Miniprotein binders against p81326. Designs and how they scored, part 163

Target 1, 226 residues: p81326
Amino acid sequence: MLHFGGFIMEINHISKILEKEREEYIRNKVEEYLKQGFSKDDAVNKANQSWRTYIGHRIQDVIYNLLKKFLKDSGLKVTTDKALNNRNLPEELDKVKRLIAINYGEYLFLPDADVIVYKVENNDIKIIAIISVKNSFRERRFETTYWKLKLKESPVTSHIKVFLATPDKDNEISYKCPNGKPKKMRIILEYELDGIYFLKEDFEETEKAKHFGKIVEDIIEISKKL
Short names: E, the ipSAE of ESMFold2; O, the ipSAE of OpenDDE; V2, 0.75 times the mean of E and O plus 0.25 times the DockQ between their complexes.

## First folded at step 12 (miniprotein)

Design Tg7 (at its last look DockQ between E and O 0.22; V2 from the best seeds 0.00; counts 0 for: pTM E .756 < .8, other shape alone 8.415 > 2.5, SAP 81.256 > 70, placed apart)
Fold by ESMFold2, look of step 12:
Structure Tg7 (fold): chain B 226 residues (1-226), chain A 107 residues (1-107)
Amino acid sequence: as target 1 above (226 residues)
Amino acid sequence: SMKKIRITIEVPDEEKAKFIAKIIKDLAEELGLEVEIEVRGNRIEIRIESDDEEKLAELVKLIAWLAIMYGAEVEVEIDGKRYEVEVDSPEEALEALEEILKIIEEH
């Protein structure tokens, strides 16, 4: 197992910090909207919507920086879908893009792959995992499972692990059977995906549903089998 | 044993410094640690006096992770000895944090 000298639980610290960031972000946004003349209820609703967009991008940046930093000595490289959409791609990233793209006749689309982990051996690129970041499951609930299923259709992509990372503050997928009733979203996501990584403390942990702090060692273990 | 800790954080700009200072204040309050925080431009100075070594170590860990999340530079002074946490090198940052935590726990 991979540790950083007893800091394996550092992700709980990150989750605590993000909660404080949310509180301050919301306060600042409500103040801003009130000054623009919105009612208190409208300002709060707008601030919460703004946070939902912000936290998604924030988590993606944190995941990218963490993986890039902690995977460096393992020979693993990390990129993002944002980087892959630049017009002047170096050859390496162009190959990464081609290796995850899905063909729909005259169109090529990238799967929902906010963060991509890969390795390079003698100019041969092997995609290890993709990570999708979701803050809310009100819309596009099963988009990540769709992309997992599409990747499984080809021998060249069927090995790619598909992970979901989420704070899940509203407990939309944190438990399999809350109040004794099966939660369809959690059950299907856990069944179809290779892993769900929570950026919070309170959730039902299973072999596939883990604290986000485990993602680095999981990726390293997977890469050793490839 | 009462320890005097001074933490200095340098961030990209004053707006972020004020934002981060509020986050550190909230974190310290949850731990029951009294802190003095001064923001001057893009620099945050935090002064803590406490004999609760476990809570002090926890706050230092939180500040270290906060620095990773923002790319901030951190200097920690414990009873007159200075330690710099190099956030851009995970091995060096972890080694520095472990040394700081040992000093805090050993008095």
Scores: ipSAE 0.477, ipTM 0.797, lowest interface PAE 1.5, mean pLDDT 81
Fold by OpenDDE base, look of step 12:
Structure Tg7 (fold): chain B 226 residues (1-226), chain A 107 residues (1-107)
Amino acid sequence: as target 1 above (226 residues)
Amino acid sequence: SMKKIRITIEVPDEEKAKFIAKIIKDLAEELGLEVEIEVRGNRIEIRIESDDEEKLAELVKLIAWLAIMYGAEVEVEIDGKRYEVEVDSPEEALEALEEILKIIEEH
């Protein structure tokens, strides 16, 4: 629970806030689309579609902010791939960017890295973990796995842990062998990745598949070994 | 007795400051609280005066959560005394994300 001045903040407050955020977002988008010449019905439909995209990014932002907060006391820093997509980076972030880059011969490319956790020791940067946040597995099911494998190919990046965080709403990877049938995607993701963290309770827990609440502890532990 | 609350929020993204301020206003209005909100760059200052301690507490909680959700720093002053927003455990805050996700699924 969050305490503020002796007040306990309950989870129910989050729901109310998000509903107000939605209402305000939808209102603003509807007004925007009306100004663009859409009908009221079209404007509402477009606003709702825009909200679905927006809220997906909001979850990532919230995860980023929480990790940033909870890892701070451990001396760990957090950034995002989006923050690294700037031409003019602070020296620290420019170093981070270079330390996660994947070599393709003539070119360096960044992995998909929704959240990047790193530490600074004696002016040296060590990348600890990359966290990919996925709401669904409808598209690019093994993209995170691809990046993990690519990072493994270089001694510069081979130590970087790659984690997947997901609510797995459709139970695509929540269980390994439901009804005795192996779920290919769960098995492969768990095998190739360093961990899967579920933003839900109903999943098959393993050494690598954990509740998202454990991610902070796990990252801190990894950071001590690097 | 009338309590005076001053809340200061520093948002990481200046563009969101006005949006957040509007949400706060809407939340306050729903509670029947009159609030003065000033937005200066990435800083939101909220002033509330009420004798309804229950409503004030509710609004402070809502604003605190809102700030956390946006990665904003929040300072609260009640009758000249400063209070910090504390999260008891990282685990509890991370569990709160599940509830966020449930709400998102409903829409």
Scores: ipSAE 0.615, ipTM 0.846, lowest interface PAE 0.9, mean pLDDT 89
ESMFold2 (binder alone), look of step 12: mean pLDDT 75; pTM 0.735

Design Th2 (at its last look DockQ between E and O 0.69; V2 from the best seeds 0.77)
Fold by OpenDDE base, look of step 12:
Structure Th2 (fold): chain B 226 residues (1-226), chain A 80 residues (1-80)
Amino acid sequence: as target 1 above (226 residues)
Amino acid sequence: SMKKIRITIEVPEERKAKFIAKIIKDLAEELGLEVEIEVRGNRIEIRIESDDEEKLRELVKLIEWLAIMYGAEVEVEIEE
């Protein structure tokens, strides 16, 4: 039993590390832009814009690396949509790619799948879960829900769990009914998805809305039923 | 009693090693710990000496998490 009891302290550590990473990143970018001939103010603004793009990808990488580390002992494997976007795939990843594909008649398309968890048993691949990672909900608010519904339409993919992982820094979906008013986006996402996992402490916990630290246990449990 | 800890990190991407080393230095400085850090290719070697066991444990934990976040392997050796 991985005593994940230490995981709450772990998010604090992750947040602290990401803050130090931001400081160092901004410093380096400012220096780079100054060398390119930009003013100090322009350099700072450009560095901040660069960071906004960087941090979105960085959080996906962090989640991937966390899941890869903590699921390794269970025999579960982890990949990403980026890894699947190659012309020449190893046989295992080619099978994974095919097993998450959605049928549109003449075409097969992949869902947005930032992280994919699967197992290999007797040379058979079973997809366990897809994790969508969102840093903000300014755009494509229900895209993950769309993919979940599409995956349900096929007996090949209907068993695949779809999770959302987010720091939700702007508290867009952290609470269901703040000040007595229902937040449509939180309610719909929680209803349609198999779970929402928060990389933060300040949120309304429910059966489906959990701290990110619980995702490993949940995935392992699902894998035993597949 | 002074404790000496040696930490070795192997980073999958060599280009990130110097960046990670700077983060570790900043984390150590925030804790008031003096650290020696050497970067050789994709390998980071860290030496820490302190009589504050609590701060040492905290820094080691931060470094372990940092390593996980980058998909790096980490080895911790207590020399004394």
Scores: ipSAE 0.842, ipTM 0.944, lowest interface PAE 0.4, mean pLDDT 92
Fold by ESMFold2, look of step 12:
Structure Th2 (fold): chain B 226 residues (1-226), chain A 80 residues (1-80)
Amino acid sequence: as target 1 above (226 residues)
Amino acid sequence: SMKKIRITIEVPEERKAKFIAKIIKDLAEELGLEVEIEVRGNRIEIRIESDDEEKLRELVKLIEWLAIMYGAEVEVEIEE
């Protein structure tokens, strides 16, 4: 029989499902725009733009659900940026929020921390890793590296691993030296971050740039060292 | 031999149930499998009949991953 609970992650199944979700999402949006009187070409372009906005949130949800499912048996807990913005935070999540926040004098900001992995030991909370989810790098391409550097500045946050997860469908950071020239964005992201996890098969794998299916084992290994 | 499988999915967010059901139908169509899908609130029931065990196993695996991706609970039952 089939069951949920293995630590094996199959990126090809996730990718196939996301592609079907994209097709259905776009079909629904095109229908909506046609009803509003847009031409077919305009409706398709608008639907594709809508998907690009939506997919980032969707991938964050997928990563959250996968990590929650597969890290539970290792005693690791998972939350999200969205959950931490709730007005009625449980004490545990309020502590998580404070442990990742960056102080700018009279202002307090959360870093780019879409998904957060932590553990609880005797009511003490230890942040293990944060994962920034990016669908594209057309905007704010180095924001994640800035937040990694800020977390490194304090002894209370310097241990936190900062990962980037991306499908990178447009190959913006998939290769270090495409066409024989160093890709500045890939080089800097890989250098500054603790890891890049690709939600696709076709990319240049390195010690820090890996298939997303490796993220569970990596997080568990890190948690044992803390 | 002909296999009959029933899958039940409990979706945390009822508003997503019809969308998830459509994805399952699209996945089945791509594999050439016939499925009957019924949505009742947050519950999706899928019935699959096929003599192609390899494609059936692949569809079931895709449905299980889809459920994980939505944080949904899944029950698989073999009939007949």
Scores: ipSAE 0.757, ipTM 0.928, lowest interface PAE 0.6, mean pLDDT 87
ESMFold2 (binder alone), look of step 12: mean pLDDT 86; pTM 0.842

Design Th3 (at its last look DockQ between E and O 0.68; V2 from the best seeds 0.78)
Fold by ESMFold2, look of step 12:
Parts: structure tokens; sequence; C-alpha cells
Structure Th3 (fold): chain B 226 residues (1-226), chain A 80 residues (1-80)
């Protein structure tokens, strides 16, 4: 008999579901483009381009939903950069926004933080971690390290853990020294960030480079020290 | 020998319900399992019958993860 309970590290199940979502998404988009009068070849090409945009947002949503569900009983709350950019923010979220903002003299900007974990204790808000989600490293490869370095510059934000979550399907950062040569991206990201969490099984595991299923435990442990 | 399972998923975003139901159907078809799916408002009810306990457990686990990935609540009931 089956029953639901607890956090389960089932990256293969998540990957299988995303594969089926891709297949159905592509099918629906091809149908849509064919109705618009595109040839089959053009419809397929456009559908694949659309999926590349969609999957980035979809993985962010998956991470948000996983963390929200599995951190709830530990008194930890989760929000997103999308939610923080909405007009007419609730007071709680406005405080979260202000607590991660970076000062550039006359200007105040948010780091590129896809998912934010925080807690509320005694009506005070403490930011625990931000998670940056990257599907590929072909562009903006060190953006997450830049934001970590900026957060470290102020005692108000220096405690905030900065994590990278990635499927890294193309093995751009999965190994430190593939073929005997240092991989600059992996080495710098691992050195500067507080952790890298892979949404796959095949990567070089270290103290900072871990299976994504470890992220809930790590966040809870960090929150107890704050 | 034949097992009967009912799964209920409650989805806060009704716009996603039809897509989620289709993914469940696709997952079941890949495993060779027959499913009955009913959509009622914000709920998806799935009924599964199989004498293949391993495939049934795999589909239920996939549905449970699918629900988590959409921020949906899931209930699993075994029927006689």
Amino acid sequence: as target 1 above (226 residues)
Amino acid sequence: SMKKIRITIEVSDEEKIKFIAKIIKDLAEELGLEVEIEVRGNRIEIRIESDDEEKLRELVKLIEWLAIMYGAEVEVEIEE
C-alpha cells in the first residue's frame, strides 16, 4: 500500500516528469503554430525555441514548490524574485525585498535571486539563502558569483547563503578537471558560492557540489545557526 | 491480485489542470496502465486498476512527485 510522506530524493522521477512535460508542450505548440499557418518544419523549430524559454521558468517553479513544501514544517518561508517585483507588496515581502537589496550609491537594486528562503521569528525577518537557477552556462556564466561577492560586501547581507541549482545537462560544470584540464567555470563557481546543487546524478560531488536532494537539509541546518 | 487505487490532486491554479491530467495519462500509457481521470473544479481524481504492483507503485510515485512539482496536494487511497 502506498502513502505520501516526507521528502524523497527522487531526481529520476522529476527528470522523467519533465521529459513528458516537454513532449506534451512541444506537441501543443506545434499544433498552435500549424493553426497559425506555419509549415511543419517551421512549427517544430518554433516549438523547440519556445520550450527553451519555458523550461527555465519551469525549473524555477519546481524548485520553489519543492522548497515551499519541504521547508514549511521547519518554519521557513519561500518567495521568488517575480513575487518581489509585483506592485503593492504585502509588508512581509516588502521587508524581504529590502533585506536583500544592494546599494550602488544613489541606486538600490535586487540581486538576480530566483528563489529566496527566509524565516520570521518574533516579527523579525531573516534571509537564509537565495538560490539561482541556471539551465546553461553559455551566457552570464559568473553572474551568481558576482551577486555573492556583492552580498559579502555588507555586514547586513554577508550571512546570506548563495546557492546555484542546475540540471547541467551539457556537463558544463559537472567536473573540475575533465580530461586533465581545470574547468574554470566549475572551479570558480564552487570556490565563490556557498553550494552548487545538481538536478542530476552524474557529476563530481564535493563538500559544496551536491545532489539537489540535500538542499532542504542544508537550508534547515543553516537556519538553526541564525 | 488486482489492486485498485484512487488518487486525488487539488490544484490551486485551475489553468494547469488539463495539462497535469494529460501528463498523468501519458505517464500511465508509457507504463501500460489504464487510468480513469475525472476533473471536478480544482480537483483531479485518478482511478487505477492493475495486477502489476510494481508498475502501479511506480505510477503512484510519479503522480505524487508531479503534484509536488506543481505545488498541489495529493491523497492516495487503496480500494478493495
Scores: ipSAE 0.786, ipTM 0.924, lowest interface PAE 0.6, mean pLDDT 87
Fold by OpenDDE base, look of step 12:
Structure Th3 (fold): chain B 226 residues (1-226), chain A 80 residues (1-80)
Amino acid sequence: as target 1 above (226 residues)
Amino acid sequence: SMKKIRITIEVSDEEKIKFIAKIIKDLAEELGLEVEIEVRGNRIEIRIESDDEEKLRELVKLIEWLAIMYGAEVEVEIEE
């Protein structure tokens, strides 16, 4: 229980590391584009654009690696949607894929599931949680909510918790009622989802909106009830 | 008293090793610590010597977090 108390100081470390990664990434990309014959200004602009794409995937990978590390001792397993997209899946992952599938009559589709947490007991797989990772909310603002609602419609998937993890750098959902005005997106996401976890310190905490450091404990607790 | 720390990171993705090693160097330089970094295959070996225990602890923590963020294994050995 006590080992996670250091997690708050740890977000500062993660942020610092990501900033150093950014600096190094931009430097490398600028050099690459200069070698390709672009001007300095064009190289910088292209590098920044490349970083915007890269950081979205990077944050997802970071969250995956964090969950994988901190859930390991609890016996919980972690996978990703990317791992499930293979034609030849190990039996365990094939079962995981089937257990998160949503029925559309003639078709089965997977929800957006950046990270999937599950347990294996007596050769049976139980899906515990799906974590959607959002770096920005410019597009597909309520897509995670849609998937949560769809998962609720089936007794096979209704128990699966759906969480949102975000740094929310632009403060799009960090506060419910800034300046007395309700933020529709924050309110709806918090209402429909099982939890929102922030990779930052400056946000309005509620029962469902928590610091990312709490996600491990919450997942472990849920896993004990399944 | 001078403390010597040896850190070993095992990274599965060889393409990321050079990048990770550079980040570690930058983090150490920011803290004003001198580090020796060697890359051997899929392993990064880091040697740090300092009399500043606080800075040493900070760098070790940063490296541990960096390793976790990349899904790498990390071992920390105190030599002296």
Scores: ipSAE 0.835, ipTM 0.940, lowest interface PAE 0.4, mean pLDDT 92
ESMFold2 (binder alone), look of step 12: mean pLDDT 82; pTM 0.793

Design Th5 (at its last look DockQ between E and O 0.71; V2 from the best seeds 0.77)
Fold by ESMFold2, look of step 12:
Structure Th5 (fold): chain B 226 residues (1-226), chain A 80 residues (1-80)
Amino acid sequence: as target 1 above (226 residues)
Amino acid sequence: SMKKIRITIEVPDEEKAKFIAKIIKDLAEELGLEVEIEVRGNRIEIRIESDDEEKLRELVRLIQWLAIMYGAEVEVEIEE
């Protein structure tokens, strides 16, 4: 049985599954590239590059599915920016989309949010939190902080919590002062965001930097105040 | 004692069912467990027999995590 309160002890099972997925994904891609006429070395290199792109989306899917399952019993709903970009939106999702929109003068645009948590109460929709899912901080390092700052500019969206969820396997933001030197990205992210949730055991835990397993109770607590 | 388990997974994304089945087979083989796996559309049916209760519980736990990671429904039935 899944025990969410013991998420730290369960991370090894998620990691083992993802490693098996990587192995099968790579095998399938190598076979595909070999059929296209690439050499073995080229096929392997291309397959590994393909995986780097895929794993980012895959981790988002995993987090979406985990949150959807664990927040369902609290009456909270979860969607994604991909779902909101569909042309033929159900009315509920169309309202979610409009409630997170950001005003750029004469124009109205959506933030780039990976996972959105909301509730439906008395025929009203309340946006609780937006979760940015990052596997790596190589590109668009400040995207999440930018959207938090934009949401803070309006009383209509200023209540929306902005979280970052990451495995951070390369320790890009796991510690504030590694080797006695301030790590700019970790410090800025922690300062600007409402929380950072790590999908791993080894990181510097603070009031805002927590194990991912705590995100469910944090979201539920926030939803009760709205 | 010998345990016989049937696990049914209903995958919302039918296109992933065969991939998920391969992952389950790989996990079972790593644990030294023999499994029978059948994929019918979006449904995966797994049958396991083992007297190694610890390994059986570990495989079931892995399958439950895998199902959640894909947003899939899972049913576990113990047949003894």
Scores: ipSAE 0.750, ipTM 0.925, lowest interface PAE 0.7, mean pLDDT 86
Fold by OpenDDE base, look of step 12:
Structure Th5 (fold): chain B 226 residues (1-226), chain A 80 residues (1-80)
Amino acid sequence: as target 1 above (226 residues)
Amino acid sequence: SMKKIRITIEVPDEEKAKFIAKIIKDLAEELGLEVEIEVRGNRIEIRIESDDEEKLRELVRLIQWLAIMYGAEVEVEIEE
């Protein structure tokens, strides 16, 4: 349990809040679509579809805000891939962007980096970790693994830890061997990544698969070794 | 004894302030707490009065988490 300033990260509270947010979001969207002339059934369906898109981005924002808050006292900084997509970047963020870039010969591309944690020491930037946020694993199941492997290929980026954060609502990767059958996705993700952090209570905990509440401590510990 | 708590939230996005205020109201109602909520621009002011300290603590915790989740600043003042 991360005790930062007396705040215990309680995933139950986060889940409760997200559920209330969902209810309010759906209500507002239904009202909006009704005003546009849609039937009640169509309005509800459209609202639910809108929520599915919204919640993916929302969870990323939540994780960003949590990390930003809880890492602040340690002197660590947090940014996002979205922030790095600007044409005019502050010098600090421009350096961050360059330090996570992957070389493809004639081209440099950025990995999927929903959240980036870094430190600034003596005007030097060190990238500590990249956190990929996945709400579902229906598409691009091993994309985070690909980026981890690519980052390992360069001495510039090989030290960067890559973490996956997920609520895993559909239990796609929560257990390694449910009913004695190995889940390929869980096993591969756990093997290739530096850690998986669950925004839920019901999962199989291992050395690399942890409750999201441990991510702050793990990042701080890594930062001390760099 | 009745306790009075004043909570102030400053949200980074003014458009979200009304939305957040509605969530807080729903959370309070679920706990059976009466709350007064005022929204002024990006600032949310919440006043809660109750003799149930446990429910008050729970609501304060929820509001603090909600603020963190939105990157908002929160101040909690105990008036009585």
Scores: ipSAE 0.835, ipTM 0.940, lowest interface PAE 0.4, mean pLDDT 92
ESMFold2 (binder alone), look of step 12: mean pLDDT 84; pTM 0.823

Design Th6 (at its last fold request DockQ between E and O 0.79; V2 from the best seeds 0.81)
Fold by OpenDDE base, look of step 12:
Structure Th6 (fold): chain B 226 residues (1-226), chain A 80 residues (1-80)
Amino acid sequence: as target 1 above (226 residues)
Amino acid sequence: SMKKIRITIEVPDEEKAKFIAKIIKDLAKELGLEVEIEVRGNRIEIRIESDDEELLRELVKLIEWLAIMYGAEVEVEIEE
């Protein structure tokens, strides 16, 4: 249990809240689709599909807000790739954007960076960590590892920690060797990334695979070494 | 003894205020608590009265987490 400022991160409360959000979201969407002339069954199906898209973005927002809240007292700052996707950036965010860019010769591209943690010291920006948020692993399973490897290739970005945060509702990477069979995805992600943080209780904990509640402490510790 | 708690939430997005208020109402209902909720723009005011301190603490905790999850500010006042 991580005590940050006396607040214990309770994943059970977060999960409960998200379930209530789901119920309310579905209710509202069903009502909307019924008003549009869809049948009850079609309205429910459409609402469920809409929720699948919504929840992916919602979890990213939740993680952003959690990190922003719990890292505030440490003086660390948090931003998102969405915030960086603007033509007119404040100087600070423009520097952040440039410091995470990957060189492809004639082009610079940004890694997938759902959440970015950085510090400002003496007007210098240091990128501490990038957090990739995955709700499911059906598509682009190793994209986060690709970005980690690319970031390692440059002395400008090699120090940046790359973390994966996931609820892993379908238990795709929660265990390394369930029933004695190695799960390739879990093993590779754990090996290549700096850490995996689970927004759930039922998973195999290792040195790199931790409860999401530990991410704040880990980031603060990393920040002190930079 | 009956305890009265007033909670004020300021949400960054006014459009989400009504949605959040409904979630709070549902959370309170699940705990068997009666709550009065008023939404004014981006501000949510919640009044709770109960003799069960444990349930009150649980609801307050849930509301605090909910606020954090939305990047909202929360103030909790014990009236009695």
Scores: ipSAE 0.834, ipTM 0.939, lowest interface PAE 0.4, mean pLDDT 92
Fold by ESMFold2, look of step 12:
Structure Th6 (fold): chain B 226 residues (1-226), chain A 80 residues (1-80)
Amino acid sequence: as target 1 above (226 residues)
Amino acid sequence: SMKKIRITIEVPDEEKAKFIAKIIKDLAKELGLEVEIEVRGNRIEIRIESDDEELLRELVKLIEWLAIMYGAEVEVEIEE
């Protein structure tokens, strides 16, 4: 049986699979655009643009499926923002939604919470962690930090851990002081968030910045204390 | 010695079964392994034979991770 517990081999297997998915996705999209009448060059450019949008959502789905699989035996449940936006929510998910909502006077908004981990005890729900999934930091760089700060303002939500998960292929936050100069984005994200989990091998590891393979153990430990 | 492995994948999104099968074929080709793949609805059945036990284990691991990444159920049976 597969074990998910921080071995770099797991990240390499996932990366190999995603590269094959990219190749097949691009091939299929190029064929689709050619049938729509685009030139070969335009079809390739459009396919690559489509992939960049798709991969962000795909990585979120992968993380959801991994956490659902590997947290199940610890009695922890996993949902997503997409599931919480369904019109006909089951009672359990409706409670999850209410427990993470942030009050802005007359208005209630959900934080940007790609993946939510919670537990159910005697029909009571406790939110353990929210994982924000970012493929790149060219836009919405500190949105996750904003949501952590908002969750800290209420005693009802202040216990919720907020994590960032990222492949960070372009090394936008992989190091604290690249070239000897502090990287503001990495330093602020690490300071404010409860953890950053990298879906790659090459990054500066700290007490809060870890290989993604450690996230399951960390969540389980948090759930036992909370 | 020759080993035979049968893998069954039950995908929740039937529409993705053929795409997943193509990925498995590409992974197997990269490893130099011959595979037989059948897709019926949401089920994918893979049969692999090889005397290279390390390559077999690597392909099985990749297929198991692929299944997890799609939220799919997977069963692996070793045959002779």
Scores: ipSAE 0.807, ipTM 0.933, lowest interface PAE 0.6, mean pLDDT 88
ESMFold2 (binder alone), look of step 12: mean pLDDT 84; pTM 0.808
ESMFold2, fold request of step 13: ipSAE 0.802, 0.768, 0.798; ipTM 0.931, 0.924, 0.932
ESMFold2 (binder alone), fold request of step 13: mean pLDDT 84, 84, 83; pTM 0.814, 0.810, 0.806
OpenDDE base, fold request of step 13: ipSAE 0.829, 0.830, 0.830; ipTM 0.939, 0.939, 0.939

